# VHH binders against CLA biosynthesis isomerase (cla-dc), part 19

Target 1, 281 residues: CLA biosynthesis isomerase (cla-dc), of Lactiplantibacillus plantarum (Lactobacillus plantarum) (p0dx41)
Amino acid sequence: MASFIASDQDVKNFLTAPSMNDQEGIGFAYATDEAVLKALIPAPLKLMAPVVCGYVVHMGKPTFSAPYLEESLFALVSYKDKMMGAYPINLLLHGPGAESGVIAGREGAGIPKKLADDIELRRNDNSATATVERHGKTLLNVSWTAGELNDPSIMKQFAGQLALGKEAEMNSFFYKYDIDQHEDGTNHFSNVQLVATQLRSLADQVEPGNLSIQLESTDDDPFGELKVLKPLGAAWFHFDTSVMFNTLKLDEVDAATTMPKLLTGRYDRSFFNPKAATYII
Below, E stands for the ipSAE of ESMFold2; O stands for the ipSAE of OpenDDE; V2 stands for 0.75 times the mean of E and O plus 0.25 times the DockQ between their complexes.

## First folded at step 7 (VHH)

Design d6 (from bC4 with W102F; framework vhh_5c3l_4; at its last look DockQ between E and O 0.22; V2 from the best seeds 0.00; counts 0 for: pae O 9.6 > 2, placed apart)
Fold by ESMFold2, look of step 7:
Structure d6 (fold): chain B 281 residues (1-281), chain A 126 residues (1-126)
Amino acid sequence: as target 1 above (281 residues)
Amino acid sequence: QVQLQESGGGLVQPGGSLRLSCAASGFTFSSYYMSWVRQAPGKGLEVVSDISTGGGSTTYADSVKGRFTISRDNAKNTLYLQMNSLKPEDTAVYYCARGDTFYIKYSGDYEPFDYRGPGTQVTVSS
């Protein structure tokens, strides 16, 4: 019987580590302007390459929600030259589990998630496309065609991250923070910290191929700032399992220098600019 | 170049039958799911039926189940739709469409891949 009051067992189940099982879709990488990408990376993370990676996937069996579609663009970074991994710049979610996925990710690890208006992921035999729409524009249009990568020189990096039949561990870096209200109702940031989530993933399907990709901007989602200078490659992949097995607190960081790089992945421009233009969602 | 060409439409009386054909070229026909979709005047597209690559799995919209039969001849690169017991509400333009091998979109009407033919008119009227 449903109730507003959760049982003790429900509370225990809520605290179970999340898994993103049965992930399937397009992963890709492209070269971008190094100075632009480097400027987006908050200290103490350091950019490892002038490459944007990303994906559009279906999260088929998440443990914390109904299924949903997810887009991400991320940079490859290191922490103190000793930990490497992904720094997601944005994630857009769509589908029946998307609202829960945004809430869980925001609250759990400070993941920069917003809702998309639409995501489509489709495959015909040896080719696939995905589109991500928000606020009246197609922000991302990506295609994969099975075969050679656009730039075969990145094959070793792709193979290492998506090795078929082997579990791989990777770090994802996020910045968590609190928003506290003052006695007068105004807000301030506190407890801004760098964390890493550690995932163990098993890829049981990886099909490399050629990337075609286009990005567009709106005021709220400036995807076009991450200019496509050179498509590098794409793959269709399936992760049977992807388990978050650890989360590490790495550093406390300065709010004044960090928060300007975090807000746009989490909030729309009209939220903090009273003169923002009218737009359609 | 992918090409799909429908034929076999026309005017029939209620209770009648038609057999639609779709000639396919420019791709490996036997490797794709194929679909029939229809559009009644002023309405969106409705997926009528899908068929797997080898023909062993078929699906039908509830509105046509038991009356329509999809089939394919991979040797002739041809998709078929046998339409029996036709009703006035079956009046539409019928399109042959190359199907997806994976498709997820949670909002809006399903839109088959843009590789579809020009369509053939089916009109059911006395």
Scores: ipSAE 0.255, ipTM 0.745, lowest interface PAE 3.4, mean pLDDT 87
Fold by OpenDDE, look of step 7:
Structure d6 (fold): chain B 281 residues (1-281), chain A 126 residues (1-126)
Amino acid sequence: as target 1 above (281 residues)
Amino acid sequence: QVQLQESGGGLVQPGGSLRLSCAASGFTFSSYYMSWVRQAPGKGLEVVSDISTGGGSTTYADSVKGRFTISRDNAKNTLYLQMNSLKPEDTAVYYCARGDTFYIKYSGDYEPFDYRGPGTQVTVSS
């Protein structure tokens, strides 16, 4: 009989080496306003390039959930000019496993994840499209057409993350924090920490191509803030395996200066303004 | 307007052969995966075979693998299905369908195609 009580072994096995296996979809990169992007990056991380990277993928065989679709926008950053990696600005999830994915990411790794209303991913022979919807708006429309990148100069960036046939390690930077409610009813953030989650992935398919991308904004999802100045390229890719095998605690950071940059990716405006809760989907 | 029209169906004996054709119009034929689907009496729609835009990739249902061959002529906007070694269980209405090779959606009905023709009857009987 099913039980609300987990076994001791289950507790020990909780979210062990979470893996997002059988990932398939569109990866992309575009040039954006450097000042705007830089402003979104919390200290002590440093922006490496005025480029927004992203993906829309199907997670076919996650070890912690049913399958789901995921969208992300992230920047390339460095920590102390030594450790390079991705700083995800937002992630949206949809599908049967989306709830688990959101929970695991947020509580487990401090990942800025929310649920989308819908994510679609389609491919024909030489092109693919993806759309991300939330709160009644298509926030992201992205297309890949097999062939040449819009800008071949970004090849080196894709190659670093999508090394075909080889296991590649990558860092993703996240911020974890605590929330404490005070006697006056207010909530306060504390113990804000920069962490680096280490992933090991195996790409067995990478098909470069031309990127077309459109972004739209809502108050809760201001995708348009990261304006597309120039599409740089896209790729259809498949990860056979992708495992989060370790998380490094890097630094404690100031809550007051950091949290303004973290909230939108994690919370809708209704968290900040009760009147915002009246939106219609 | 998207138009698909099947032809070539008929009555054949077991072990016989038929070649179905589908004339496509109203869209860029070469840009779409195409499929043959069939519906047998009392059964739901079954994808029989699909073919990529350029014809370089094909798939077949297990039940027809080795017996049926899908092909296309993009210059003629025509889809073909060569059916050999026909069996009584192949009896169905066969439809030409414009399809997606890869589509993932969790918020509605899943359809591997968005258009199909009126269909052509294939009957395999002794």
Scores: ipSAE 0.009, ipTM 0.299, lowest interface PAE 9.6, mean pLDDT 90
ESMFold2 (binder alone), look of step 7: mean pLDDT 80; pTM 0.815
ESMFold2, look of step 12: ipSAE 0.145; ipTM 0.657
ESMFold2 (binder alone), look of step 12: mean pLDDT 80; pTM 0.814
OpenDDE, look of step 12: ipSAE 0.009; ipTM 0.262

## First folded at step 8 (VHH)

Design e1 (from bV16 with V29F; framework vhh_vobarilizumab_d1; at its last look DockQ between E and O 0.67; V2 from the best seeds 0.00; counts 0 for: pae E 5.3 > 2, unsure alone 63.0 < 65)
Fold by OpenDDE, look of step 9:
Structure e1 (fold): chain B 281 residues (1-281), chain A 125 residues (1-125)
Amino acid sequence: as target 1 above (281 residues)
Amino acid sequence: EVQLVESGGGLVQPGGSLRLSCAASGFTFSSNYMAWYRQAPGKGRELVAGISSGGSTSYADSVKGRFTISRDNAKNTLYLQMNSLRPEDTAVYYCARGDTFYIKYSGDYEPFDYWGQGTLVTVSS
């Protein structure tokens, strides 16, 4: 019989080596405004290039949830010129496993995840499309066409991450924090810390191609802030396995300077302005 | 250009058999999910049978045990063998191309992007 009581073993196994296996979808990169992108990157991380990377993928066999679709936009950053990796600006999830994915990511790893209203991913022959919708607006429309990249020079930046048939490790940088509720009902952020989550992935399919991408904004999802100046390329890819095997605590950071850059990826405006709840279904 | 051309429709007596064909061109047929739909007069279009690129098949309950969907990838042709035909099977039958990959969790699920013009099957005594 189902129970609200978990076993001790269940507790011990809680989010053990969470894996996003059987990932398939579109990865992409485009050039954006450097000043704008830099402004979005919290210290002490440093932007490596004026490039926005992203993906829309189906998570087919997560170890912690049912399948779901996920969108992300991220920057390439460095930490103290020693570690390089991705800084996800946002993630949107949709599907039966989306709730679990959001919870696991946010509580487990400080990942900026929200739920999308809809995500669609399609492929036929040598072309694929994906759309992301939230609050009644298509925020992202992306297409991949098999063939040459828009700009072949972008391959230099990704050659290490999408090696076919070889396990690759990647760092993803996140900020974790605590929410402290005070006696007066106010909430405050504390213990803000930069962490690096390490992923090990095995790509068994990578098909480069031409990127077409459109971005739109809402107040809660300002995708358009990261303007597309030049599409650089896209790829259809499949990860057989992708496991989060380690998290490094790197630095404690100042809440006042960091939190303004973290809120949008995690919360709608209604969280800090009750009058901002204007979404109409 | 993607093309789907149905053939094999016609008039048949109840209890008879008919084999429909769909000739596909303009895409890698072997990679796509394919399906047969039908639309009877005054009724909506309904799924009859589907077949994956790997050969897995599915059928509507109304045709299960009587119809068989198959594919010949070498010939880029989809088939529907219809046995024990009934008057209620009278309809225009359509071939549909499904996506090689399609994920949709909300709203209307439509994994097909191309349809043939259809072939008429009439079952009458």
Scores: ipSAE 0.578, ipTM 0.846, lowest interface PAE 0.5, mean pLDDT 93
Fold by ESMFold2, look of step 8:
Structure e1 (fold): chain B 281 residues (1-281), chain A 125 residues (1-125)
Amino acid sequence: as target 1 above (281 residues)
Amino acid sequence: EVQLVESGGGLVQPGGSLRLSCAASGFTFSSNYMAWYRQAPGKGRELVAGISSGGSTSYADSVKGRFTISRDNAKNTLYLQMNSLRPEDTAVYYCARGDTFYIKYSGDYEPFDYWGQGTLVTVSS
């Protein structure tokens, strides 16, 4: 019988490592303004390249929820010049499993997840498109066409990270924090930490190609700040499995200098700007 | 070069059964979302049933429990088993081809880019 009280077995199952099985869609990279991107990266992370990477994918068989669609834009960064990986600036989720994905990611590792109003992902033969919509705008419109990359000079670095048939490991960096309410009702940040989640993924399909990409902004999602100076390339990919097998606490960081760079990926303007009360869906 | 050819229509009495077939050629059938639509004289086309490349099915409420969509990827053929036929099922039935991959959780849009010529089903005593 269902209950508000979880069984011991339910608690054990809740604690298992999540796996993003049957993940499929478009990955991409484009060059952007280096100063703008660098300014978004909190210390002690260091930007490795003036490149925004991203994806729009379907998470077909996640182990913790119903399926959902997910968008991300991320930077390539290092911690202390030896530990390298992705720093996601945002993730937008849509679909029957999306709410669970947002809650789990926000609470588990401080992942900058919000819900999109709509995501579409479609492929016809050798081309694919995806759109991400939130608050009255199409924030992201991306297309892939199989064939040559826009800038073939990046192919070797791209290919080395997405080897077919071999498990690949990648770090994703997040800032985890607490928001605690004072007895007078005001809030404060505490325990602001840099963490790394480690993902082990098995890619069984990778089809490189040409990228076409457009971004737009709303007050809540300023995607256009990450200007597309040059499309570099895209790929259609499928991961059979993608397991978050480890999480590392790396550093404590200063809330005053860090939190301004975290809030917009996690909250809308109305949460921290009392004059921003307009919503469009 | 892409071709969809429907067959199996005909005249049948109320309560009877028919099995429609759609032979596909000129593309990789197994990678496509396939559907049956119907159009009665003077009316628009309406979705009857759909089947994904992975085998997930959907049905219009008016046919649920009476019609079964299926596919045979080895024969490149889409089927519609129609049981307990009623006069309101009288229409030209079309098979249609969709995208090789399509996920959208909102809205009623079903993308189809090729249509067959149709096969007439008449249910009358």
Scores: ipSAE 0.305, ipTM 0.775, lowest interface PAE 2.3, mean pLDDT 87
ESMFold2 (binder alone), look of step 8: mean pLDDT 78; pTM 0.785
OpenDDE, look of step 8: ipSAE 0.551; ipTM 0.840
ESMFold2, look of step 9: ipSAE 0.085; ipTM 0.610
ESMFold2 (binder alone), look of step 9: mean pLDDT 78; pTM 0.784
ESMFold2, look of step 12: ipSAE 0.173; ipTM 0.675
ESMFold2 (binder alone), look of step 12: mean pLDDT 78; pTM 0.781
OpenDDE, look of step 12: ipSAE 0.567; ipTM 0.837
ESMFold2, look of step 13: ipSAE 0.146; ipTM 0.664
ESMFold2 (binder alone), look of step 13: mean pLDDT 78; pTM 0.782
OpenDDE, look of step 13: ipSAE 0.576; ipTM 0.828

Design e2 (from bV16 with V29F G54E; framework vhh_vobarilizumab_d1; at its last look DockQ between E and O 0.65; V2 from the best seeds 0.00; counts 0 for: pae E 3.8 > 2, unsure alone 63.2 < 65)
Fold by ESMFold2, look of step 8:
Structure e2 (fold): chain B 281 residues (1-281), chain A 125 residues (1-125)
Amino acid sequence: as target 1 above (281 residues)
Amino acid sequence: EVQLVESGGGLVQPGGSLRLSCAASGFTFSSNYMAWYRQAPGKGRELVAGISSEGSTSYADSVKGRFTISRDNAKNTLYLQMNSLRPEDTAVYYCARGDTFYIKYSGDYEPFDYWGQGTLVTVSS
């Protein structure tokens, strides 16, 4: 019988590790302005390269929701020169499982997730295109064409993470925080922490190729700040499984210096200015 | 080179029947979603019927029970059997190929990436 009260089994299942099975789509990398990208990276993370990586994928069989499409832009970073991985700047989700994906990611690891108005992912033989739309603009338009990378020298940096038929482990870094309400109804940030999620992924399809990419901005999603100085390459890929098998609490960080770099990936301008809004009807 | 060539259109009286064919070449026909669309004069194109690689079919409400989509993967041919034709069925009918992968959760259309040249069907007395 359905109930507002969850069973003990439901609670136990809720606590299991998530898996993003049957992921398929376009991954890409491009060079951007180093100073601009470095400024977006909160301490103590350090930028490792002036490169924005990203993807537009279909999460076909996530263990926590119906399927959904997801976009991300992320930087390559290190923590104390001993852990390397991705620092996602944004994630936009669309589809029947998207709301659940946003809730799970925001609450579980502080992942900068918002809902897109539309995402399209399309492949025709040896070429593919993806678009991400939000608040009246196409924020991202990316194309992959099978064959040579724009800059073949980048193959060495990515080949090990996408090796066919072999599991690869990767780190993603996020900042978690609480918003505590004072007795008078005003809010403050507390418990601002750097965490790492560790994923084990199995790629069974990787097709490298040429990247074409265009970014646009809205007031809510300033993607154009990360200018495309040089496309480096793209790939069409499929992960059979991708399991979050570990989460590490790495550091407590200062709210005043950190939160300004976190808010725009998680909230729209209406949170900062009650007269500022973007509405599409 | 992908090619879709429609045939079988023509003039027919109300209540009559036509069978449209679409000859496909330049791709693995058996792996693709295929569909028929139509465009009446002064209107946008609209979906008539679709068929998956596995043979699952779908139809617009306006044609359900009158039209039958089918495919012959051995002959690389898509068909539309149109029965009990009405004047409002007058349109150019297009054969369409679906992408090998297409995901978009918003919108009303089937995922199609290539269109034939069309064949005219005219239903009038």
Scores: ipSAE 0.222, ipTM 0.718, lowest interface PAE 3.8, mean pLDDT 87
Fold by OpenDDE, look of step 8:
Structure e2 (fold): chain B 281 residues (1-281), chain A 125 residues (1-125)
Amino acid sequence: as target 1 above (281 residues)
Amino acid sequence: EVQLVESGGGLVQPGGSLRLSCAASGFTFSSNYMAWYRQAPGKGRELVAGISSEGSTSYADSVKGRFTISRDNAKNTLYLQMNSLRPEDTAVYYCARGDTFYIKYSGDYEPFDYWGQGTLVTVSS
């Protein structure tokens, strides 16, 4: 019988080795303005290249939720010139498992996740398209066509991380923080911490191809800030498994300098100004 | 260019049988979900039957047990075997190409992107 009380065993099993299995969709990379991208990267992380990476994928068999679609834009960054990995700027989720995915990511790992109004992913033959909509606007339109990359030189950076048939480990950097409400009603951020989540993934399909991409902005999702200067490439890919097996606590950081870079990926402008809630369903 | 060409329609008496064919070209037929639709006079287009690339089939309740959808990947041909035909089955029948991969959880969407010209099936005494 269903209960509001979790068993002790359930508590112990809470988000145990969360895995995003059976991932399939479009990965892409494009060149952007270096200064703009650098400004979005919180210290102490360092931007490695003026490239925005992203994906629109279907999570077919997550261990923590029903299936859902996910979009992300991320940068390649380094920590202390020793650890390299992805810094996700945003993630949008849609579908039956989206709520659980958002909650698991935000509370479990400090992942900047929000819910999309709609995500579509489709493929026919050697072409695929994806669209992401939020607050009545198409924020992302991406297409993949099988064949050559727009810029073959990106293969080392883009395709190299997708070792076909081999388990690959990667780091994703996130920031966790606490929210404290004071007696005057104001909320303050504290205990801001940089963490690295370690993932082990197995790609069993990678098909490189040509990228076409369009970005648009709203106040809540300023995708256009990361303007496309040059599409570099795309791939249709499938991950059989992708497990978050560990999270490292790296550094405590200053809230005042870090939080301005974190809020948009996590909150709409209505959190900052009630009058900003202008979206009409 | 993607092409779908239906054939096999005609006039048949109630209780009779017809076999429709859809010749596909211009794409990897074996990888696509395929379907039959029909549109009766004055009515909207409705799904009749679908078949996955792996051969899994589905049917509208109105035709279940009477119609059989099948495919021959070697011939790039979709079939609809129609048995025990009824006057209410009178319609133009269309074959449609579905996607090799498609995910959408909300909103209005059309899972099929190409349609044939259709073939008329008339069931009358």
Scores: ipSAE 0.510, ipTM 0.785, lowest interface PAE 0.5, mean pLDDT 94
ESMFold2 (binder alone), look of step 8: mean pLDDT 78; pTM 0.780

Design e3 (from bV16 with T28K V29F S52T; framework vhh_vobarilizumab_d1; at its last look DockQ between E and O 0.38; V2 from the best seeds 0.00; counts 0 for: pae E 4.4 > 2, unsure alone 62.0 < 65)
Fold by ESMFold2, look of step 8:
Structure e3 (fold): chain B 281 residues (1-281), chain A 125 residues (1-125)
Amino acid sequence: as target 1 above (281 residues)
Amino acid sequence: EVQLVESGGGLVQPGGSLRLSCAASGFKFSSNYMAWYRQAPGKGRELVAGITSGGSTSYADSVKGRFTISRDNAKNTLYLQMNSLRPEDTAVYYCARGDTFYIKYSGDYEPFDYWGQGTLVTVSS
């Protein structure tokens, strides 16, 4: 059965729609500097609120890999004032399935995925914490405590955005592109395009609460640029199922104006600075 | 009252197999991280394997590929399948209840709040 040549059945199975089932962890939102966040959003997407959302979750039963932990920070955006959704700024993955998750997301949907050095997700009773480490720092430290949100005025939005026991559809926006090498070995970007992936998810657990959050930066991961002006709230949640059921090609976009906003979430400084190197022990 | 009762220990030859069970009561078993620890004579307790409420597993390097942790939430029972046993596996094995959710793949220390009485495993020629 082991072979470099895949069977016909393996090829057919490879093409099925991916699912991220049994997803559980901390989701959160905080207010940040509007001008800073807006500048990170490539056209034609428009920032809808000066809020960073994010999560640290365990992907328990992905269809394409062993389980893994995942962090993300994302903005709330619209496309042409008619489609609203998430624009992920970064995703960091850790665990036995993480390498496969990075490959699948980068190649299949243009998702800005890198590997973390370590992720911890812990809950006891009515409190939970998560940490994300990369390149010598804890980039993200989040805590959730069941109960009141930090800013109760967003309760109406929480109640309207997740419906327990009922499937919800959500958009995520990504920019896909090719990197082609010229005959002389130099590279260029081509086919830069905006896509929306559509995800159908079933939440069977949502427990709102208070957020505590700290961010740090490294040269490779400047999380601190998205400063925490005000924590808004957090929740512990579980998605029983989450299926990527559709992808829409929305626009072809200009590489020169777009790619500067895409590279940091996908590549480390060694790609840009010939004297930047990391030696791994 | 939380109660964890281990069984299935015994004397076995090197290379043999043994299946440990831990019967749990007094809490919602399906909600907790569960683990097996062991304590060899003259040593401290060490983590052997852990399993989340969602079924994700982790193992100490010394047992990876030989031991399998599993859980049956309908029977409130935690299992440890132990294959290719070595004399170094001789220890008292403890069932432990951890946080309601805890995942870290680094192999760091994982504090647990409830422990069973243990079951002795002896691997001897």
Scores: ipSAE 0.176, ipTM 0.675, lowest interface PAE 4.4, mean pLDDT 87
Fold by OpenDDE, look of step 8:
Structure e3 (fold): chain B 281 residues (1-281), chain A 125 residues (1-125)
Amino acid sequence: as target 1 above (281 residues)
Amino acid sequence: EVQLVESGGGLVQPGGSLRLSCAASGFKFSSNYMAWYRQAPGKGRELVAGITSGGSTSYADSVKGRFTISRDNAKNTLYLQMNSLRPEDTAVYYCARGDTFYIKYSGDYEPFDYWGQGTLVTVSS
């Protein structure tokens, strides 16, 4: 019988080894303005290349939710020259499991997740397309066509991470923080922490191809800030399994210098100005 | 070039049977979702039946138990067996190619990108 009271066992099982299984969709990379991208990376993380990576995928069998679609743009970064990984700038989710996915990610791992109005992903035998919409605007149009990458040189950087049939580990860097309301009604951020979430994934399908991509911006989702200077490539891929098996606490960081870079990925402008809620859904 | 060519339409009496065929070319037929649509005079196009690449089928309520969709991947051919035909089944029947993969949770579904020219089925006494 359904209850508002969770059992002790349920509490113990809360987000145990959350896995995003049966992922399928388009991965892509494009060259962008280095200065702009670098400015978006919070300290102490360091940008490794002036490349934006991203994906639009269907999460078919999450262990923490119903299925959903997810979009992300992320940079490749390093931490103290010891760890390399992805720094997601944004994530948008859509579908039956989107709410759960957003909550699990934000509260569990400090992941910058918001809900999209709509995400569509489709493929035929030789091509695929995806669109992401939020607040009445198509923010992302991406297409994959089977064949050669736009720039084959990127294979050296990205292909090695997607070894077919072999488990690969990857780090994703996020920032967690607390919100405290003061007596004057203002909210303050505290205990800002850089964390690294460790993922183990198994790719069983990777099909390289040509990338076409278009980005647009709203105040809430300034995708266009990461302008496309050169498409580098795309791939249709499938992960059979992808498990978040550990999260490392790396550093406490200064809130004043870090939070300006974190807010957009997590909140709409209405959080900063109530009058900013003028978008059309 | 993707092509879909329907055949098998014609005039039939109520209670009769027809078998429609759709010859597909220009793509990996075995990987695609396929469907039959129909459009009656003065009405909109409606989904009749669909079949996945794996062979799972679905039907409009109006044709359940009477129509059977099937595919022969070796021949790149889609079929629609129509039994117990009724006057209201009179329409142009179209073959449609769906995507190999398609996810959309909101809005209008448009999973099909290619259509045949259609074949006319007339059910009349």
Scores: ipSAE 0.605, ipTM 0.836, lowest interface PAE 0.5, mean pLDDT 94
ESMFold2 (binder alone), look of step 8: mean pLDDT 78; pTM 0.782

